# Ledger of designs, part 33: VH-VL binders against Cytochrome c oxidase assembly factor 8 (COA8)

Target 1, 167 residues: Cytochrome c oxidase assembly factor 8 (COA8), of Homo sapiens (Human) (q96il0)
Amino acid sequence: APERGAERRDTAPSGVSRFCPPRKSCHDWIGPPDKYSNLRPVHFYIPENESPLEQKLRKLRQETQEWNQQFWANQNLTFSKEKEEFIHSRLKTKGLGLRTESGQKATLNAEEMADFYKEFLSKNFQKHMYYNRDWYKRNFAITFFMGKVALERIWNKLKQKQKKRSN
Below, E stands for the ipSAE of ESMFold2; O stands for the ipSAE of OpenDDE; V2 stands for 0.75 times the mean of E and O plus 0.25 times the DockQ between their complexes.

## First folded at step 1 (VH-VL)

Design n53 (from n43 with heavy chain D99G W100D E101S Y103E G104L S105W D106G A107Y; framework fv_ebronucimab; at its last look DockQ between E and O 0.02; V2 from the best seeds 0.00; counts 0 for: pae E 11.7 > 2, placed apart)
Fold by OpenDDE, second read of step 2:
Order: structure tokens, then sequence, then C-alpha cells
Structure n53 (fold): chain C 167 residues (1-167), chain A 121 residues (1-121), chain B 111 residues (1-111)
């Protein structure tokens, strides 16, 4: 079976600004928007006594965040490139330059740009459908584990109360 | 017939200046970006400079930036390359090349025969 | 300015197909569909073969075709003929520098 050469997708450099929260933080921190994805990264707090279920939830949230960051970083890059190419192509077809004689950036009108958006959405429709599907699946899983963790915490609190009453 | 004819090449000493000209015919000169592309003897093609149809936008290769100046006279259907501070590395056949559009992108559809510039002591 | 990378030489027998690769970056070949190919015979000016990745100008034989994937463009010459022996150059536009960039050139030999 010929090894399908993994197309090295030019992954946008994962320069997720490693927002480092203060060491003494006991809660999740939200960083500034990432320059590529425009999504605000969350730094997840790690409890000292993290249960296996809590750890699984945290990892799932982190993986989902990374997946989401990568998707939008790539999508934004693709969008920007294709938009620019579209503008260039249209300007070229019109016999226009990127700059007017006054030095202003040449732009397309709203109608011309509407064609780009329509085409872009059409072209990326399947990609967005898969993204939405996977987004819902991941969020469902996260929600499910959140519920489990909540139940575990309740159970642990009840056990502690019972032990205190027995002593 | 669309034609580009380069002139102004010759033998020059290092540090000297030379001005190349390209006469265009057979098309609306002002509607197209014009370019200089050079080829050193036995070497590949190297883009040197480009100018938009109006002459408003100019661009240069890093190798010639600050030394060469591209200009055009649309009234005379002429393209120019002022080459200052010439170096031995500038020795090449210089082609005038027509762009496919007003702006400095795309491809070169028409080429001149070139004019030889030799920079030697 | 970085040149686009081409193989130094490619050879084939008459009637065979040969492919020339042109590898750039995400700022040039990978950014716009402005890849062009030129044929240059010894002592002659370059001639446009392919524009906009795959467009063939009038007068260029159908045996010449262009494609692009990622940062690599390709020129395919099918049914190689003796007259196809020449230097071939790819060309693109660098979005970062607003400059044209040529490939290193490929010598095509017909055996």
Amino acid sequence: as target 1 above (167 residues)
Amino acid sequence: EVQLVESGGGLVQPGRSLRLSCAASGFTFSDYAMNWVRQAPGKGLEWVSGISGSGYSTSYADSVQGRFTISRDNGKNSLYLQMNSLRAEDTALYFCAKGDSYELWGYFDIWGQGTMVTVSS
Amino acid sequence: QSELTQPRSVSGSPGQSVTISCTGTSSDVGYYNYVSWYQQHPGKAPKLLISDVSKRPSGVPDRFSGSKSGNTASLTISGLQAEDEADYYCQSYDSSYDAYVFGTGTDVTVL
C-alpha cells in the first residue's frame, strides 16, 4: 500500500501567545485574542488534587481549544489570501492597479466583493459543515464530562459529610 | 505587430552609469506595466525592475535597489532604466518585457531581443 | 530575493512526457495563481508558454500544460519533440515584496 505522502499543510505557525497566568491562580484565565485565529485562548487551571475525570475533561477542553485555534487560524489565512487574490484579479481585469494615482489603495465595490463572499462560502461550505459537526461533537463530549465531574464532586462532598457525622 | 526594442547597452567601467531604453510599438503602451529582466551570460533570468502603466508604481529587485531607476514616457512609448553605480554583477543581457496588465503582477507576454550591458574594468 | 527552485536538467526521449517542478514559498507560488512558464532557446528571448498556472496562450501547443499544488508548480511537456529542447523558467509574484521572481531554470534535453 503506497504511503500517501502526508501533504504538509502549511499550518499557520502555532504561535499561540503562551499567555502565562500568575502562578497563584486558582481559576482559568482568558488570554488576549490570538493574532491568527482571533480567538481568546483559555489557560486551564490544574487543581492539586485533580481527579482522573477532571483531568480528562481538562484535556478534552484543551484539545478542543487547540483544534479550534488551528481551524480558525488556517481559515482566516485562507480567507485573507483568497480575498486578496480576488481583489487583485478583479483589478487586473479592470486594468487597474493596487493603488490609485492619488496613492490610495484601490478597492472593489460592495457588489464585486459580494461575489467573492458568495464564492468563498460556496467553496468552503463542506469544510464549514465538517467543522460545525466536529464542533458540536466536541462540545457535547465536553458537556457530558462536565456533568460527570459535577456528579463526582457532589458525591465526594456527600461522602465527606457522612464521615464528619460518623466521627 | 507588437514589438519591443532595447537600446543603450554597451561596455562600461564599474561605478559608472548607463541608461537603457526600450521602444514599444503595436500596443497601447500606457495600459501595460513594463519591466526589465536581465540574464547574465550562461545564467538564468532575473527580474530587475517594473513600472506600472501610469508610471506611478515602481518596483525593484533587491540587487539593484537604490542604484537603478525605472521610468517611462508614455507619450513616446518608451521605457527607461537608469543604472547607476554599476557593478560587474550587473553584466547581463537586459530584456524589456511587457506585462499583461496595468499593474506589476502576472506575466510577461512580449519580450525584446535584449541589449547587452558589460561592466568591466 | 529568493529564486524559485527548479531542477537543473530534465531529459526524455521523443514522445515521452517530462515534468518540471517549480518550488516556491507561501508568499509567491503558494500565494497567487500567477505562475507562468517561459521557454528560451539558445540566443533567443524567452517565450511565454503558460500563464496563470495553466493558461496556454495562442500558438502554444497542447502538449504543454501547467499545474500547481501548494507551493509547487509544474510544467508538463507531453509528447516530447526535438524542438522542445530549451531552457524553461517558471515565474511568480512575491506578495511580500511586490516583486516578480523567476525560477532557477531547467535545461530540457531530448535524447
Scores: ipSAE 0.132, ipTM 0.688, lowest interface PAE 2.2, mean pLDDT 89
Fold by ESMFold2-Fast, scan of step 1:
Structure n53 (fold): chain C 167 residues (1-167), chain A 121 residues (1-121), chain B 111 residues (1-111)
Amino acid sequence: as target 1 above (167 residues)
Amino acid sequence: EVQLVESGGGLVQPGRSLRLSCAASGFTFSDYAMNWVRQAPGKGLEWVSGISGSGYSTSYADSVQGRFTISRDNGKNSLYLQMNSLRAEDTALYFCAKGDSYELWGYFDIWGQGTMVTVSS
Amino acid sequence: QSELTQPRSVSGSPGQSVTISCTGTSSDVGYYNYVSWYQQHPGKAPKLLISDVSKRPSGVPDRFSGSKSGNTASLTISGLQAEDEADYYCQSYDSSYDAYVFGTGTDVTVL
């Protein structure tokens, strides 16, 4: 077979996992953790008789998943970048090299890293606050539509049951 | 009628940039992944890049990774391919192709007629 | 460049059957049912002929059929007609690389 190239393709930081579910599946599929967001993507099964309400719920869940994946991919990249810059800056200030004598990346102890974590959390407090607000808003909407779908399914079963008793 | 119309192709010198566009009509553009597929004169089909319905997920062939950027504007029903650092090997007819679903996998059910890109001095 | 192996050409007389093979790996052709076939007439865009190994889109004659065994998919054209003279490409999705792969293409000649 011809070679596909030297590099493996990873999703862009704003993208979802490259997980590819079985096409003939009759249920939702959960993929492996995304390399950047560390969240498991879900592929939503689309029923043959999907109602407009069920479609709205599914699209809302898909959009929320993509929004969540993008947020955490970006946040984790920002965290990793700033963490590495902080470590390099502190090691340089101490007159230490970026690598240990064994060739591994030089790191700071937990007490030294506490300052970075405090600064990172404080710096990103407003961003995380807005994320939490939007996360709760989205989950409230999803829960609301899940309730509506459940009521629709109950009503449809009652209609079918009544129809059978009438006929 | 579902249609895809590519534009932006032409003659361009090696190392330069070119931007391709694909105008979509007749379907809900944001519900489908979109792809670029190229075909060099007398050669077979080669997938170039894909983008999910929302635009959050993108993927690229190894031959174009880092040089090409796929994007979409769902408000304008348009797909784009920004091509940088062009090489003679990028000479091909570039097709816009619609995926069968929102995600970056599956088959291509609708194709445009293609726009020719020639990279030559 | 195409990744899946197809014969360069197949030929037949009108009314005969021809079969085109498409060989890949367990991560593409062998991975579930992600195999499609496209027909391309000279100077025209490719047209979807078969999706999901064996499904025909509306408007495609039932003379065209698809199947798969292991890492090899096959397109069979029964009752071969002059208008079937075209290039045929298989396609799959490589789950290991998050990429679409096309076959090398097969030229069908009606004698």
Scores: ipSAE 0.006, ipTM 0.563, lowest interface PAE 9.6, mean pLDDT 82
Fold by ESMFold2, look of step 4:
Structure n53 (fold): chain C 167 residues (1-167), chain A 121 residues (1-121), chain B 111 residues (1-111)
Amino acid sequence: as target 1 above (167 residues)
Amino acid sequence: EVQLVESGGGLVQPGRSLRLSCAASGFTFSDYAMNWVRQAPGKGLEWVSGISGSGYSTSYADSVQGRFTISRDNGKNSLYLQMNSLRAEDTALYFCAKGDSYELWGYFDIWGQGTMVTVSS
Amino acid sequence: QSELTQPRSVSGSPGQSVTISCTGTSSDVGYYNYVSWYQQHPGKAPKLLISDVSKRPSGVPDRFSGSKSGNTASLTISGLQAEDEADYYCQSYDSSYDAYVFGTGTDVTVL
């Protein structure tokens, strides 16, 4: 099972903290892709009259985002570092320098790089399984609490209507 | 009840390191971005660094970029500033300041009393 | 990193109005409505006076008001009192640097 976040990786666009949601927003916002993780952060709204259950849901979502951002930032860094080390090692074995005659970084052809990609995926397979397991556990918990919050809000609205009608 | 208390300041020689701490109480710490702001003796306010509620997003003033590291521990309600390669111009009263939101923009609604850092030979 | 320009000092007699300007650029003061003002008495921590250009927090007297036009924000103190003698700082967020920026500070003297 491949990395879910890796399907969305793109080093060209960077999610920088320059994005600022409107000050008067009463809703969560999705920002541009983060520079390090390539994931779009959610900017959570903190309501004035947040119930304990609503706060618990928001903290769970914030924790899950933090976990996810950190995982992919670390994986992207590890991928880049190990890719450079692999290229460096193979060039040295061939008796080639780290740079071409023009001063550009020397690279390996696609067939040679395929060995790196296969090794990296194999090495990180257990990490992927652990990540997927935790991802599903976190998403189930979030969905469960979203349902509880929805029911709490329905009950509060019914209680409010009942009070207004009785008054 | 809402309170920020800085600690870890002191006298340090140039080139050395120092770690500042800020203990927060009376609010949900993880819901808010946190900042360090400094003021040299007799001078104005200078923003130093900020960190989002999650701790993932950080920002630094140009004068400290690469030398200072901001961090937070939401389990301990604590904000930190690791200051490396200290210079005489880093001498200042360092304030811990609470942002008004989870992200790094807006205003600083709660301030500590500051901890003094003196960098001198 | 940029710095917001404020007059070094402003003075007035009790009961008069003074205005403090805060001039930045299109990337900070002119970009969003993230302009704040802080009052600092000698030896004390800064105190939030105005947020979001013109919003006054609870407990701040209504003689303090804020406004913004283009790249310049203003703080006005309408009925100057002796206790208003302090340093005043504006603050914004620079979207180009992803950094907060403070004004140079203004020393308000009540004559």
Scores: ipSAE 0.000, ipTM 0.526, lowest interface PAE 11.7, mean pLDDT 81
ESMFold2 (binder alone), look of step 4: mean pLDDT 92; pTM 0.942
OpenDDE, look of step 4: ipSAE 0.018; ipTM 0.615

Design n6 (from n1 with heavy chain L100Y Y101P Y102E E103F G104Y S105G D106S I110V; framework fv_ebronucimab)
Fold by ESMFold2-Fast, scan of step 1:
Structure n6 (fold): chain C 167 residues (1-167), chain A 121 residues (1-121), chain B 111 residues (1-111)
Amino acid sequence: as target 1 above (167 residues)
Amino acid sequence: EVQLVESGGGLVQPGRSLRLSCAASGFTFDDYAMNWVRQAPGKGLEWVSGISWNSGSISYADSVQGRFTISRDNGKNSLYLQMNSLRAEDTALYFCAKDYPEFYGSAFDVWGQGTMVTVSS
Amino acid sequence: QSELTQPRSVSGSPGQSVTISCTGSSSNIGAGYDVHWYQQHPGKAPKLLISGNSNRPSGVPDRFSGSKSGNTASLTISGLQAEDEADYYCQSYDSSLSGYVFGTGTDVTVL
């Protein structure tokens, strides 16, 4: 129902410190966006008959998710902190207060902020290069193990079909 | 084993040039940025220069800018430092150091033994 | 000053704890850049001791711990041992220099 859909949607956009999937889940579930990384965590379903290879794939995906979440949480926090420090520094240089007469936060115009964005991107260029390299390496490994798991599942289906024929 | 081996150091007169080399083994050299760090006798560590994995990004300490040139040859797993217009204050043990990426700026996880450069008459 | 500021020396007796401070500025530690720590024994290359403010590389005892707050990072060595006698350096990235900076270094003496 639409009302239940709205209630489920309301939990999805919320920034929470913990993610708990439904009790009777038989599939992977996507949680609300993390407050700092803005990425949605995936809670992986663990089958009762998970093979060692399936476990390795799941662990690799979980580790990659954790690494990705930590990177973007840290990056976003640094961006927000440096942006605030830049704005405060420029306002102090102009002799302006941090708030307007109406109590709103004082802001800089787009031209003034352009210098900050250029500086931030240049400063973080090497970090983002290493992130991209590691991201591609991790995704290659995940794709490789997904292929292995697919072959294992095909083999298991063939073995099961052969056993049924022997009856 | 992961290893860096520097060479090319020696005694050189002020105003002359010297070229340092660093041979890397035991890791995928072309995946990492590389750095030169120096240490004058009895003094602390000073970062000299860094180069990205593909040579697309290069930076220098102000003290060596315009005099030193960092380069790498990924096919030979080698890092180089061309030192021109040498001064007495460039006298130091020169370390090759491998980049270790962290979220807010790199550390250096593998270091060579260093090669000694002495600039004196 | 282009370097991070450390005390010249700290000393302690075996089993005691010592703390080494590393003070930077708004262009490095204060800007949120990570602080890394190195241990250097006489005549040897530096060894990475702490990465990313508080992470211990494999083989580093849990007696070594790192922390960071504002413009200052700290390395704490608990249960001092004779083999801890060495020089210790902090290191960060500086946006004003577009490069890496090391601390002035601290000589740890185990009395």
Scores: ipSAE 0.000, ipTM 0.471, lowest interface PAE 16.4, mean pLDDT 80

Design n7 (framework fv_ebronucimab)
Fold by ESMFold2-Fast, scan of step 1:
Structure n7 (fold): chain C 167 residues (1-167), chain A 120 residues (1-120), chain B 111 residues (1-111)
Amino acid sequence: as target 1 above (167 residues)
Amino acid sequence: EVQLVESGGGLVQPGRSLRLSCAASGFTFDDYAMNWVRQAPGKGLEWVSGISWNSGSISYADSVQGRFTISRDNGKNSLYLQMNSLRAEDTALYFCAKARYDLEYYFDYWGQGTMVTVSS
Amino acid sequence: QSELTQPRSVSGSPGQSVTISCTGSSSNIGAGYDVHWYQQHPGKAPKLLISGNSNRPSGVPDRFSGSKSGNTASLTISGLQAEDEADYYCQSYDSSLSGYVFGTGTDVTVL
């Protein structure tokens, strides 16, 4: 793993902890988008006679999903936190309060926010590059193991067909 | 390899000013947020002020707001804290701390600190 | 400002386990912000011990572990050793303050 902490938030995302696939499902099920990561969780079907290779693939996919969910949940929380901090800092500099007369959160115009977005992207450039690198590596590994599982299943079918013909 | 060295501390009377410096080495200074954290003798840690990599975002603890000014010079790999209107309760060891920017703000490297004593 | 509550002291014998709690509020730990832990020996600067709730930096022994649930984070030291006698501080971010908050600190004594 890159220089990223991997820790699930207790209050975010509650949708993932409430993930409930249909009963007696024999296929992978896709849940609703997580509140903080905006990613859809996947419930992986576990075959009754799962091979060691199939188990390795499933665990890799589950681990990759958890890593991806945690990365984007943390990234989105950090973005929201820093955005709030930036807005607060700029309003304080202008001598303005945190809320408008109507009780709404005070906001900055698009030109002022452009400075924040530039700073955030620049500061997080290396982190996003490491994420992309790891994402590609994980997807390559998953694809490789999917291929191995497919070959194993083809070979097993050939063996079964051969035994049927010889019996 | 990564080093943070504070300087500028000393004994000052209440109401006077003091300027702290922190010299950074061993990392790309202008990629990271920098912070000041203080510790009064025999007491716990208190975050004082933070500044983003480009000085675009600056924040202060309520206890020092309006009196302290944080700044940085990326060309000199240096962090500063201008302390005005000092009070007895500002007496503390002042640490320079590097923020880790990747997922959450935490302080991965600290200097040894510089002692500020505000006393008559 | 000390916004996170820790016990003032915790003690144990060599080889035992001790746990330090760190309790926050809805604006910090309860808001989903990570908790980090620092170890400080007398006369020394704080040292990062745990980052992002449970991650150990290089050089930190496996006997140190962190966890978080709800508004509370915990640091557990297993196989307690004499060298673990130090002050421990938790730290998080507080959205209402737009700044960092530290715990009140816990003095760990090895009997």
Scores: ipSAE 0.000, ipTM 0.455, lowest interface PAE 18.3, mean pLDDT 80

Design n8 (from n1 with heavy chain L100T Y101G E103Y G104L D106E A107P; framework fv_ebronucimab)
Fold by ESMFold2-Fast, scan of step 1:
Structure n8 (fold): chain C 167 residues (1-167), chain A 121 residues (1-121), chain B 111 residues (1-111)
Amino acid sequence: as target 1 above (167 residues)
Amino acid sequence: EVQLVESGGGLVQPGRSLRLSCAASGFTFDDYAMNWVRQAPGKGLEWVSGISWNSGSISYADSVQGRFTISRDNGKNSLYLQMNSLRAEDTALYFCAKDTGYYLSEPFDIWGQGTMVTVSS
Amino acid sequence: QSELTQPRSVSGSPGQSVTISCTGSSSNIGAGYDVHWYQQHPGKAPKLLISGNSNRPSGVPDRFSGSKSGNTASLTISGLQAEDEADYYCQSYDSSLSGYVFGTGTDVTVL
């Protein structure tokens, strides 16, 4: 109903998917934003002759994407829930109803909401620090494997070129 | 003394690159999401890109996707926008803006004065 | 990117009230995301005027009020004053774009 839609921060996602590749495509695909994390997933293209090293890189990127999406989906849901609880608790403390005289949802001013943001950041400080550390570790590993894959491709090209020269 | 100061704007030819910087002071930079917003001369505001407090979530407007890269250096309290393959349509005043929260649905409470990017031959 | 629709201009006389509408879709305002309003005077950066549909930041006169219903948000300026002559922009978050969207902007003229 309209009231549930207005009070919720989500609606049913659109049905369109970018994971349906066009003809003669050999590239990664970007999908629609995830309902909860608001991040666009990437569907990785798998070559028919994928090396074990290329497979490791792809799996690392897929695992990092899943980890990142799960973290933000959980964080966004926690933020939304705690924000609503904070607003309701403050309105209750002031002796105000959840609705105004006109039937609209009662809200807090920006100064009062700043208190919520500060409290939320304080509560989640350690969680965010660990996330940041792991995020950079994961990206360092991805960069490292990307380098290894690049070197493998160069080596394979050189071997192919030498074979053509000898033939 | 909460402040955002943009720099790096200038005149560039189409197809070239430019890097914008935003220096933050007076608040804990790494606790907030940051955004780039642009405004073409005489036109409205257009959101360009956003980055969460830890760079874990990054989003771009479709008009700049694949050409622009947002990044931040929390140790230097700085936000960046790398602009590649510039087009005449990218001509605008570029604002750095601070989110009141760390991600989504929160207003931009602090804005810089902007840095002008002109893409013309 | 999808924009929120605002009237191009509204006009009023000193002391009158004007209302600016901001219409979105099911992926932004209709999805329940908050609407924020910004005031921009010529040659200046935007200033946050209304946050979270109806909240006023410190220093914003109570003449400014916001509301939201369904896919539409409204900014009302009561007791219109000369200093209110400016451009006004609404803003929300769009889940389908995973980013922010601004309104097309409204020029308020005090006659």
Scores: ipSAE 0.000, ipTM 0.494, lowest interface PAE 13.2, mean pLDDT 80

Design n9 (framework fv_ebronucimab)
Fold by ESMFold2-Fast, scan of step 1:
Structure n9 (fold): chain C 167 residues (1-167), chain A 123 residues (1-123), chain B 111 residues (1-111)
Amino acid sequence: as target 1 above (167 residues)
Amino acid sequence: EVQLVESGGGLVQPGRSLRLSCAASGFTFDDYAMNWVRQAPGKGLEWVSGISWNSGSISYADSVQGRFTISRDNGKNSLYLQMNSLRAEDTALYFCAKVYDSSGYWEDAFDIWGQGTMVTVSS
Amino acid sequence: QSELTQPRSVSGSPGQSVTISCTGSSSNIGAGYDVHWYQQHPGKAPKLLISGNSNRPSGVPDRFSGSKSGNTASLTISGLQAEDEADYYCQSYDSSLSGYVFGTGTDVTVL
């Protein structure tokens, strides 16, 4: 038997989506942006007669989406933490408090923040290169399976058409 | 323990009907597609019918199309095969089998099999 | 055609390697569908041996391996042992049938 990892984390029946597309929809549905990654998740439509190949494509796309969501959620958290540390460090060096007189978080001007962005991008250059490599590999695989599904659908339509004509 | 147990087989005359049952235990039955596979005495395996987790997708082998009906009752963790208009060529051991699902990529292999129930169609 | 073609029988001596072929068509293996392999001892239910062309389930010895090229899949048993004497079946999906197809089966004899 397959090991699916941890126990079910919700009380919803298995196979029931928490985020359902509109009724009578026969296509994928796009959800609201994720709090951490700021990416819109795609909720995939499952056809009633989904072939094993179509199922593999859908699972591959779902896994790629989850990988992408996790990457950007982690990247955004890292960016926010390092940005806060940079701001605090520079404010401390200037002898300024962490809050403005209005009670808002103190920030640096655009010129000062440009130094942070430059350093962050430079430091994360290798990480982003590996992300881009894996992103292209994953999209190549998805495109390959999309092609296979398209050929399967064309084949099935031709088979159905020939059966109707020969019968 | 993950297990599938078939029942309902027996000796039946041609043209009659028989209903097979498969009781599942040890896994979340409503998460998986289920299938019937048969094996005639001394012969190979032949896929008979399959049903998705929610009964939304059902398929049959050409040899049984129009005569057999697959169904499931997720509340009872049970799979069924209603066999009508039985023929001598339907004589076989009938296995219940679960579809394997691995690491988010579906494998359409059968990872869990029952012991089978014997159906003999003879006058 | 509704089934995948396998040799009727294959034999070898203990410690040898044997290979079983499974040949399909453009609607199944040739269409890129995965091939799975099952081992069946007399009087027993089939046991999943290889899934997804080459993946070995937990508990299956590493001497069993699978591969696929074009419209043909192969199961190789290295270091052949007495307990490997059994029937072996390949299985795939067939798009023209919208269902699964099994191979004709191969009887492996350990001499």
Scores: ipSAE 0.000, ipTM 0.463, lowest interface PAE 18.3, mean pLDDT 79
Fold by OpenDDE, second read of step 2:
Structure n9 (fold): chain C 167 residues (1-167), chain A 123 residues (1-123), chain B 111 residues (1-111)
Amino acid sequence: as target 1 above (167 residues)
Amino acid sequence: EVQLVESGGGLVQPGRSLRLSCAASGFTFDDYAMNWVRQAPGKGLEWVSGISWNSGSISYADSVQGRFTISRDNGKNSLYLQMNSLRAEDTALYFCAKVYDSSGYWEDAFDIWGQGTMVTVSS
Amino acid sequence: QSELTQPRSVSGSPGQSVTISCTGSSSNIGAGYDVHWYQQHPGKAPKLLISGNSNRPSGVPDRFSGSKSGNTASLTISGLQAEDEADYYCQSYDSSLSGYVFGTGTDVTVL
């Protein structure tokens, strides 16, 4: 049996968001939805006096964003591909062409597509479970570091006030 | 201006290897599937190979399967064709062609073509 | 079949209409895949003439029209002009090959 070459699953390129905010931005910018992931990228502001803790938080947020972008880009691609394959297979089984007489892409009815969605969700259930788990872990870590940064900022403000009172 | 520029063609002996390159400009290269099409002198068009925008899907004509390798570098807006074990029948003008639709649907036409690079395989 | 079948040559007088057929199989045109048409002048790269059976890209004259029925697609050139003398190729996707397939090409001559 000829080894059916492992269909190399289309992996979406690591979508470095091409969104470039203005150079003079003093806050985070939200870009338009990414073409592949449909997620809006965030360009994180880098303060001139970024603390090591703030830097760590920023990097963690960035890494999480990249991870999330990659996941959904791949998921969307997989979904689109499998959907197309399903439609084609079903149409073929029906003895129908892939295009209507008007030249439009042939589609299936809602009932037939419901079968696809059920199958797709079932097939990808474990993947989504792992995604959710990792998503929560990453967000928890981010939240934790956000808290630390907040405390650091409060402490620094208090120190500055004390110095001003002593002078 | 949207353009494709092929390079790397030349005279080569049978059994040798050659690598073709296609430089893309004027469009978002990583949004589109790319193809190689060849035309032997005085003959028709023959599809050689195609690659999806993310290199996740690759296809070859039977005539080149196992000998040729298509690849791309989206960072360099470049498409490549590694041709190994070249044969006389591989003698052709090789065109780089862009798929019309950015959806990567394989049914789409080729809207942008390069001028081609000539590959001659002769002893 | 690894190629779509076209007539080798078609000729017409200026102002006449000519039609080029492109016959495929159940794995390509007959499967419902779109047919595309290309014009190629001598020494030039192919130019997309018709996409998706009947769609004209910008810059393509209205005298060019495409149609598809069953396993056969057709390119019609109405009001044939001297500049239309070229090779014409149909193209489709073939599921059995998992790739594109071109027609054998048609040489159109303006008499």
Scores: ipSAE 0.000, ipTM 0.555, lowest interface PAE 12.1, mean pLDDT 86

